VH-VL binders against Protein cereblon (ohgt). Designs and how they scored, part 7

Target 1, 230 residues: Protein cereblon (ohgt), of Drosophila ananassae (Fruit fly) (b3m1f2r157to386)
Amino acid sequence: LSRVPGVDYLEHILFPGEVLPFMIDGSLFDDEMPGLDGLIFGVGFPLMQPPEDNPHKLYGVTCQVYEKGESGRQLVFYKSRALQRIVINCDDIQGPPQYIARNPTSKCFSKVKILPEYFLPEPLKCVDMGSMSRFRDIPSMRDKYRRYQLSSTPWPADACQEYAYEEIVERARKKLEIHKIDTMPRCPIQLSFWLVRNLHLTEKMMRLTFLTDSVNTRLQLIGSTLKEES

## First folded at step 22 (VH-VL)

Design j1 (from f3 with light chain D55S)
Fold by ESMFold2, fold request of step 24:
Structure j1 (fold): chain C 230 residues (1-230), chain A 121 residues (1-121), chain B 106 residues (1-106)
Amino acid sequence: as target 1 above (230 residues)
Amino acid sequence: QVQLVQSGAEVKKPGSSVKVSCKASGYTFTSYWMHWVRQAPGQGLEWIGAINPEGGSTRYNQKFKGRATITADKSTSTAYMELSSLRSEDTAVYYCARVETWPEYGYFDYWGQGTLVTVSS
Amino acid sequence: QIQLTQSPSSLSASVGDRVTITCSASQSISYMYWYQQKPGKAPKAWIYAASSLQSGVPSRFSGSGSGTDYTLTISSLQPEDFATYYCQQYNYYPLTFGGGTKVEIK
């Protein structure tokens, strides 16, 4: 989803899966509009330092409104859930962004880029590279042969990702209050984000894990902090 | 709009059981834990237990362990609480209540209307 | 089991008064939740996470506290505020509530 109708500021990092409650001026809707129910909007983190490569980037998440709460006539209460990590070029923002916690009174729009979530849950088996060596000497096959060589490298056994989930979950259960454990997701993508928020990691670690596109790398970063604290 | 509608009032004899239903609407039933809380006449609130409808996981107050059974039917979006071996002190209004899925909002944001269960001989 | 001790158990006050209700936990907890209940009705969520007001709750209500000691304050009591208020903890099972504070007209 490359387009998002609204962008607001949030003064802390929000991870996919988190609930974001807010209030907004109901006069921003006309009579034909159903309000914000089901709408997807963006929330940017202006206090999170962007990568050095692109200091004009604003990182954030998409949120989708899933519930309209009990509200007065002027201010309408909504619950939303963060869905996907995004990045915004600050020059693309149209309108004055406002902090969502201060009951925004105007809308702001921007194009956004949805950040990927990927994982490699199963390590490659070793392949006998001798069967491919005859393609090395054919010029038209040389680039494909190098790509095959890279993809055929076996992962070390200690890098296998599936064992890390069980270990991370067990160590997290020792540190978490019981009501948080009851909400622990089973999806590894959601689990990686949930653990970052609920383990009260440092701001630096939260930034590092937010900027990581690989689910497995994110889980390994989280796991390393659990081992250090013991 | 979120709504929790409970079954009607019941009068029971001591030693029998009661099963109270709670039908949820206006939200995705499997996304939220459902809790049961009771209130004896003129008294405060007492937590009985909870169920996660997605996987069927339950939690019980030890006071009710062995007497209370909490279940959920995903196909009808209905939670149930059954209390067996009823005693006169089980006379109370029984509420179902929803808890938000993210733990920082772990409170009962919506409640059913309550079901009065009267245990008398 | 975490015991929550509310004080006072009841109070009588006039419209316009400032009212403070306390809730003390037997152990440190992270967040306190508050509910308003009127006779014959289910409780309503009122304050969550110690200090955040539920939607529709007037700004004259406020919550504060941390650790073991929490308060609910009504800055200028109104006729619709006469009810029973309960505190609740969600840190540890079994979930527990305070005994309630009944706010009555004088």
Scores: ipSAE 0.006, ipTM 0.546, lowest interface PAE 9.6, mean pLDDT 75
Fold by OpenDDE, look of step 22:
Structure j1 (fold): chain C 230 residues (1-230), chain A 121 residues (1-121), chain B 106 residues (1-106)
Amino acid sequence: as target 1 above (230 residues)
Amino acid sequence: QVQLVQSGAEVKKPGSSVKVSCKASGYTFTSYWMHWVRQAPGQGLEWIGAINPEGGSTRYNQKFKGRATITADKSTSTAYMELSSLRSEDTAVYYCARVETWPEYGYFDYWGQGTLVTVSS
Amino acid sequence: QIQLTQSPSSLSASVGDRVTITCSASQSISYMYWYQQKPGKAPKAWIYAASSLQSGVPSRFSGSGSGTDYTLTISSLQPEDFATYYCQQYNYYPLTFGGGTKVEIK
């Protein structure tokens, strides 16, 4: 838990890795907001309905400024990159938070909790199949291989399926194939956010995925949207 | 001074291919994505695709269904857009435009002068 | 893909008039840009990140907006401002442009 200065509001949900372009009063980032390796500030999503069990929570992201410039109108343009999902207790907010789109001129800060990212490797991939590995890529033996693999792990089949995301990646790849986008991250954590940024998800789904700490579950949720569109 | 200079106008027959070039100068070529945008006569702007000259990564509009190929030559600071299986509907002015490489969510701050490609039988 | 709808498609105005152009996105976006294009010329970057003026753009121009709705405003139209303006989003691929707004002399 740390204090994050410059809590501002956006009217839409941002995910780690996204870029924030906005203009604000440059005075917001004065000597009171020291930044190491770039100025870090927080952005919250007031339109994101908090869970029923946390009515006083504000969700958002930490952002790092990587570029700034002046517009000539006593406003400063900032480009920032979202880094981590956060949750803010509204009671911890000091000062008047404002919408970035309205070019806030007020400083505010808050204590924030960085939300965790949980990832569990696919259990089946962790099993040494030995000599049976030779059948993995044989179409006629694929099902048999999978069944054998399942029998070789202490994990229930349903659990294994839950944590599998290879098929989801393939579906995403196919969907994006026409765009020849081949920059899909390999890291599951990054991938989960990358997919959100590159797929047209509903607001509901965006909220759901944002609130999901399990990367596996997040990917499954995203994957479900791919099935519906096919 | 940043400049994007494109190749000259082209007249092509249906079914043929066209390759338009865009030579960049006045900036570090590999620090910016090169995008291609076209504009049919009297119509709006349509994004075709882009390339990162540093690594060669490309992105395309699905509308072109693989007909568009974008390449870049770092040694000459030149980007290329090739469009195959040309149709009359491909008649347009084609523009190259740069966008910052990182963090990529930029805008087209500089454009080429445009290349008219006319597809007619 | 993200649909950007500009309003109006065209307008006639006089020098000195206040002109407002809107761009509506089919879903919420954070990255809206504006371009000015004159006949026979390439588009020019005009407003970036919704509200920042490109270098050389007169101060009579301004941009605002968030979410799905963005606006370009000319406080006092000048003769050199007659052109077509396009909005563009960079939130999702494929990148898309609005249909354009032609500002004509009344």
Scores: ipSAE 0.000, ipTM 0.475, lowest interface PAE 15.1, mean pLDDT 82
Fold by ESMFold2, look of step 22:
Structure j1 (fold): chain C 230 residues (1-230), chain A 121 residues (1-121), chain B 106 residues (1-106)
Amino acid sequence: as target 1 above (230 residues)
Amino acid sequence: QVQLVQSGAEVKKPGSSVKVSCKASGYTFTSYWMHWVRQAPGQGLEWIGAINPEGGSTRYNQKFKGRATITADKSTSTAYMELSSLRSEDTAVYYCARVETWPEYGYFDYWGQGTLVTVSS
Amino acid sequence: QIQLTQSPSSLSASVGDRVTITCSASQSISYMYWYQQKPGKAPKAWIYAASSLQSGVPSRFSGSGSGTDYTLTISSLQPEDFATYYCQQYNYYPLTFGGGTKVEIK
């Protein structure tokens, strides 16, 4: 389990790789807390089925602030990116969680379980298209790093290059606008989440794809959805 | 289906202690917090505390000033509440109750049958 | 601590009457929960999240409210509705209940 400072609620599912913007009252910053750059926080999905039918648990993601936007003097705009799927035990939350809109709670802490991303023995063939620029390294500030207890290891480069699922990619291209195809990632992990974000999926399918831990199984499930739509 | 079965009624002297049990069945015991609530004769409901059986984390009402001790045994799916330094004011029916937090927050969806504890000389 | 004040403490009503019970919190809360209790029995979950009826609760019951003020309404009182009703909050520890409202015949 990893301890995450800040746990907020979001009414819809946020997939790894997605951007979550938010604003905070800039008057809360001083010499001791100059900003939120590099902050890792948790986001829970209260409208999603809880794991193991346990109402004290909920699914969510970690997010990391990677950019400070331009805004007025009193409100500071931040961009964060979802990183990892997690399970949050609501009983471990210290402080009141809030819906993300204006002031995420930096003093709300919780233990979380990071959900795995498994690779199957039948790797996908990777095709060379898409952009992976949405991901970046975590700033290495030692005091913040010790507090989070999270692994910052990037995805293995060989896993991104060895996976190819030609039928899934080809069917997805038939459903996507041309400008979207230019941003399709090569990495199977990133591809699986990107496809959920950029394809029309039912709420049932979005939930099922979020809950799947195996990258190959997730891609196959997405692929079967594309076949059924035809 | 879901059942919470409590131990039988007890008669205690002032200054002694009582330990009430609550055996859960029909669900995964470690997935839900167990709460304890009491009701004095003719009075309302009063929350005592709670335990998460998974890790043993507890929460207590400060009114009981450390007199209450809540424990759980995963192997028997049984929660316990012990109240020490009993007073006549502690005469009440003691309930265990499971909390339902999903899809909505914080209500007691299943209650035990209650255990009457009588404190008298 | 969040104090819940129920009103009235008791009421007498006839079958067919419309009954309204209020519960006021000392500070804003997310939702109110309601329980029905008959003499000698454990409470039963009745209304959750302010306005949602528990399975098996008759549609003549309704709940409403937000913030600090919540209500439970019985549109046409039936003989089986004579009981004590409690409100409850689960926002901060310690958990608290209202004092109860006893609904009596005559």
Scores: ipSAE 0.000, ipTM 0.404, lowest interface PAE 18.2, mean pLDDT 73
Fold by OpenDDE, fold request of step 24:
Structure j1 (fold): chain C 230 residues (1-230), chain A 121 residues (1-121), chain B 106 residues (1-106)
Amino acid sequence: as target 1 above (230 residues)
Amino acid sequence: QVQLVQSGAEVKKPGSSVKVSCKASGYTFTSYWMHWVRQAPGQGLEWIGAINPEGGSTRYNQKFKGRATITADKSTSTAYMELSSLRSEDTAVYYCARVETWPEYGYFDYWGQGTLVTVSS
Amino acid sequence: QIQLTQSPSSLSASVGDRVTITCSASQSISYMYWYQQKPGKAPKAWIYAASSLQSGVPSRFSGSGSGTDYTLTISSLQPEDFATYYCQQYNYYPLTFGGGTKVEIK
């Protein structure tokens, strides 16, 4: 458990990797005061329905300030980035939660649990395919190659399917082609969050993916939406 | 000089689609979001959606229920808004407007000249 | 979505008059902007971040407010100020505009 200051509320779900800008009154800072750079604060999603077994839980993300932006007459812009998914027990919140933009000096603190990101490597990728590896990158042989891999491993087929996400990436690429999006994160964790932001998932799917700790499962959930649209 | 030049007026039948273009010049195209806003005759302003040309990320007003598609071509510094299943209620002047990529929660500092789309049988 | 209610919807004033337009939000916001629109023309950025004037906007214009209530004020109305003014929020999607306030010549 970590202690995080400055719990804000958003009416929408923010995923790790997204940027959250905010404005504060620059006059609140003395010349000798350290800037907000590096500050980590919590953002909760009060409108996101928690799981039934956790009725008193508030889900959210940690955000870190990493850049000072443009200045207005009295307002200074800051740029923060969501880092990790968190869950808060509402009973652990100390102080009144307020928007950081309205009261950056508010002393609201809470114990937070950082939600884990579970990623397991694809079992089939760990299999020595020997001479058959020459067919790996041939599109016309992809299905045959996959079937051969499945027969060459003691892993259950359902487990192999759960851990595989390469096909999901390809489907996503095709879906986003019309928008001329041709690059995706390589890291599975980052990819899972990136896909959520760019595929315009339903609110239900956004919630489900956010509440899913397994990266493999999260990618499968996202992948299921692509199949329906194809 | 920042300029947003939109395509010409369109007359469409109900059920058809229209695609409006917005060519940007005088600034770095990828440094600004491109938003689309429409205005029915004698009415107020309504936000349709936006695109970040750098990464291709988009945001939409759900009111359009997937009828709106916004795209961008970095090579030509042009943004597009396509609206399908047109109705008479879609008759409006459509505007493109830029917003700096950071902060994201900015304002529309420059606007296109507008494109009149008339939907009639 | 956030609803923005402008008041009044229209007003008649004379050159030299002080004019005040209000914009009320259905919930607390912090990213408020104002635009000026003349007939047959695209809107123009006018006030950003509630109180900052866009380049080229005369100093007789001012903006203020916080939370749910914002105001645009013209200290001394000039002939070129007759137009429709819109408030707009950028706190939450979907982005929304006020209904507009038409400033007409008396």
Scores: ipSAE 0.000, ipTM 0.474, lowest interface PAE 15.8, mean pLDDT 85

Design j1 (from f3 with light chain D55S)
Fold by OpenDDE, fold request of step 24:
Structure j1 (fold): chain C 230 residues (1-230), chain A 121 residues (1-121), chain B 106 residues (1-106)
Amino acid sequence: as target 1 above (230 residues)
Amino acid sequence: QVQLVQSGAEVKKPGSSVKVSCKASGYTFTSYWMHWVRQAPGQGLEWIGAINPEGGSTRYNQKFKGRATITADKSTSTAYMELSSLRSEDTAVYYCARVETWPEYGYFDYWGQGTLVTVSS
Amino acid sequence: QIQLTQSPSSLSASVGDRVTITCSASQSISYMYWYQQKPGKAPKAWIYAASSLQSGVPSRFSGSGSGTDYTLTISSLQPEDFATYYCQQYNYYPLTFGGGTKVEIK
């Protein structure tokens, strides 16, 4: 748990890695802070329904200010990047949180828990295929190669499929190709959030992916949306 | 055929509120986000906000500082944009616009005809 | 917010001319769109995903670009092409438009 110096509400789900300009009053933060540059603050999503087993929890993200900007209409924006998913116990909130869109001026802070990011390597990728590796990308040998891999690991076949996300990446790549997006994060954690930001998912799927701590499962969820639209 | 039909022109006094409607037809209303964009006379386009009619999720341009409220009625396939504390600078043509989300997403593919809102003392 | 700077703000051209409009973003984006607007009318979707033409848009139009720099090109200007063109980004909120480029008859 860590104390977040500023907590306010956002009416939509924000995912780590996303960049947004906020109209934030500097007075919302402690006077002893040397400046807003690098400042981390919390943003909660009160409209996102928490899991049934967490009725008093508020989910959100930490955000970091990295630049102060001015709009063409003389509005000051604090450019921020979402960093990590968090959960807040509503009872720990101090002060009156307000929607950021309403230009909050009251101080608010809370203890927050950073949600874990669980990533497990693909079981089949952990198998040393030796000389058989040369057949991996040969279409006529793919089936045999896969069977061999599966026989070479103690992991169940369904688990192997669950943790595999390479095909999902490929489907996403094809989907986004029309937008001239040819680069994706290599880090699975970043990739999972990147995909959510770049795919127009339903609110239901956005919620589910956000609330999923397993990166592998998150990617599978995202992948399922791609299959439905194919 | 996809159609977005907006309410008629409005004349308002400063400090008052205006609510513009956008009736959607020719497509599944809940399957697309509805956005609002305005254009002051002789000026460019400015994004106000958006709503997902399915879940009611909204996004706003913070420039409006909470003055804008976007709602949707699924039963009538109508989206609304209410702007309060009107100023002379709010004089503009207001547009609703649909955003296609699948399979090629992210742009305003259909627009309403626009609603002129004039704010004058 | 993302600043989109269009160049030029206005231009005068003749029928048959090649016209090039640029849109420069304050930071790298990947979702760029173009709209055509005629006086007294709502904008119309024109180019989506930087280079794909909306249905009904003549083939003399083309879009290109990546990162911070995007371009709309009319290979041979026709009378019906005189209008204002806007670029728009969908990468970051708030969504923003370019200032527009008015293509006028010389």
Scores: ipSAE 0.000, ipTM 0.477, lowest interface PAE 14.5, mean pLDDT 85
Fold by ESMFold2, fold request of step 24:
Structure j1 (fold): chain C 230 residues (1-230), chain A 121 residues (1-121), chain B 106 residues (1-106)
Amino acid sequence: as target 1 above (230 residues)
Amino acid sequence: QVQLVQSGAEVKKPGSSVKVSCKASGYTFTSYWMHWVRQAPGQGLEWIGAINPEGGSTRYNQKFKGRATITADKSTSTAYMELSSLRSEDTAVYYCARVETWPEYGYFDYWGQGTLVTVSS
Amino acid sequence: QIQLTQSPSSLSASVGDRVTITCSASQSISYMYWYQQKPGKAPKAWIYAASSLQSGVPSRFSGSGSGTDYTLTISSLQPEDFATYYCQQYNYYPLTFGGGTKVEIK
């Protein structure tokens, strides 16, 4: 989705998967605007410093309303969930955005760019040179067999640990309370965001992990923090 | 609208077993842990165990080890709790309740209506 | 197992009274959760993460505390607030609840 019908500010970084509750003035609803159920909207982080080469950009997430809570007299309670990271060119924002925690009433729209999540779930497998021995007796393959034999070693244990998200999960389990571990997602993309939230990383680290499009790099960055603490 | 609808009341003999169902609707079943909690008449709340429907992982209160079995069927969005070797002290209302997957929301935000299980000779 | 000691076990109060319920944990915990239960009904989530009100909970309710000591306060008791209130922890298995505080009409 490249256009979101609402854009609001949030004072802190919100990661995909995180719940964003809010209240809105119910008097804004009528026959033309009966409610917000299912609405997808954007939330920008004005206090997060953008990359140096993109100073006119506002980073954020899309959120979707998934639950309408029981409401008081005037205020209607909604729960939303962050879906995808986005970037907004500030010049594309139509209308004055407001902080969502202040019960926003503005009509604010923008084109957004949904940021990708790159993940390499299967690193290179070790190949036993025995499986390549059948090429030995083919003259045109002798040079290829020699190169493969020299390069056909298992990944070193240290390198596999640095690249495997299973190792990061194991180290995180040692640092986290049991109740948090039970909420740990299995999806590596969701896991990368979940770990940032639950490991109480610094604001600089939260910014860096949010700005990274590579899930593998995000997990490795998080993992480096776990090594320093253990 | 989130709903958890449980099976009806049951009367059982000591030594038998009971299986209580909890059908979920109005949300993505696999996104939330399902928990089981009981309340004996005039007593407080006691946690039995939980299941993550996505992968089938379970957690049990050690008090019920060997007697309680918690399962889930993703295709019907239904969780089950089976309690075997029933005793008179197992007479209680049994509730299912869901938990959000983020730690700040690690509480039972929606509960089933409860299933009374009476164990009598 | 972590024990939650809830006090008082019962209290009698009049409409308009300020009511305070305490919950003390045997070990430090990160979050305390509160539930309201009326007779014959399932418990309802009331306060989460020690101080946040669940949707639909009136603003006369508040929660506070950290570590081992937590409170639930009703600033001006209303007729619909007569119920039993339970605290609950989710830091350690097995999950445990306080014994409950029954708030009765005087």
Scores: ipSAE 0.005, ipTM 0.545, lowest interface PAE 10.1, mean pLDDT 77

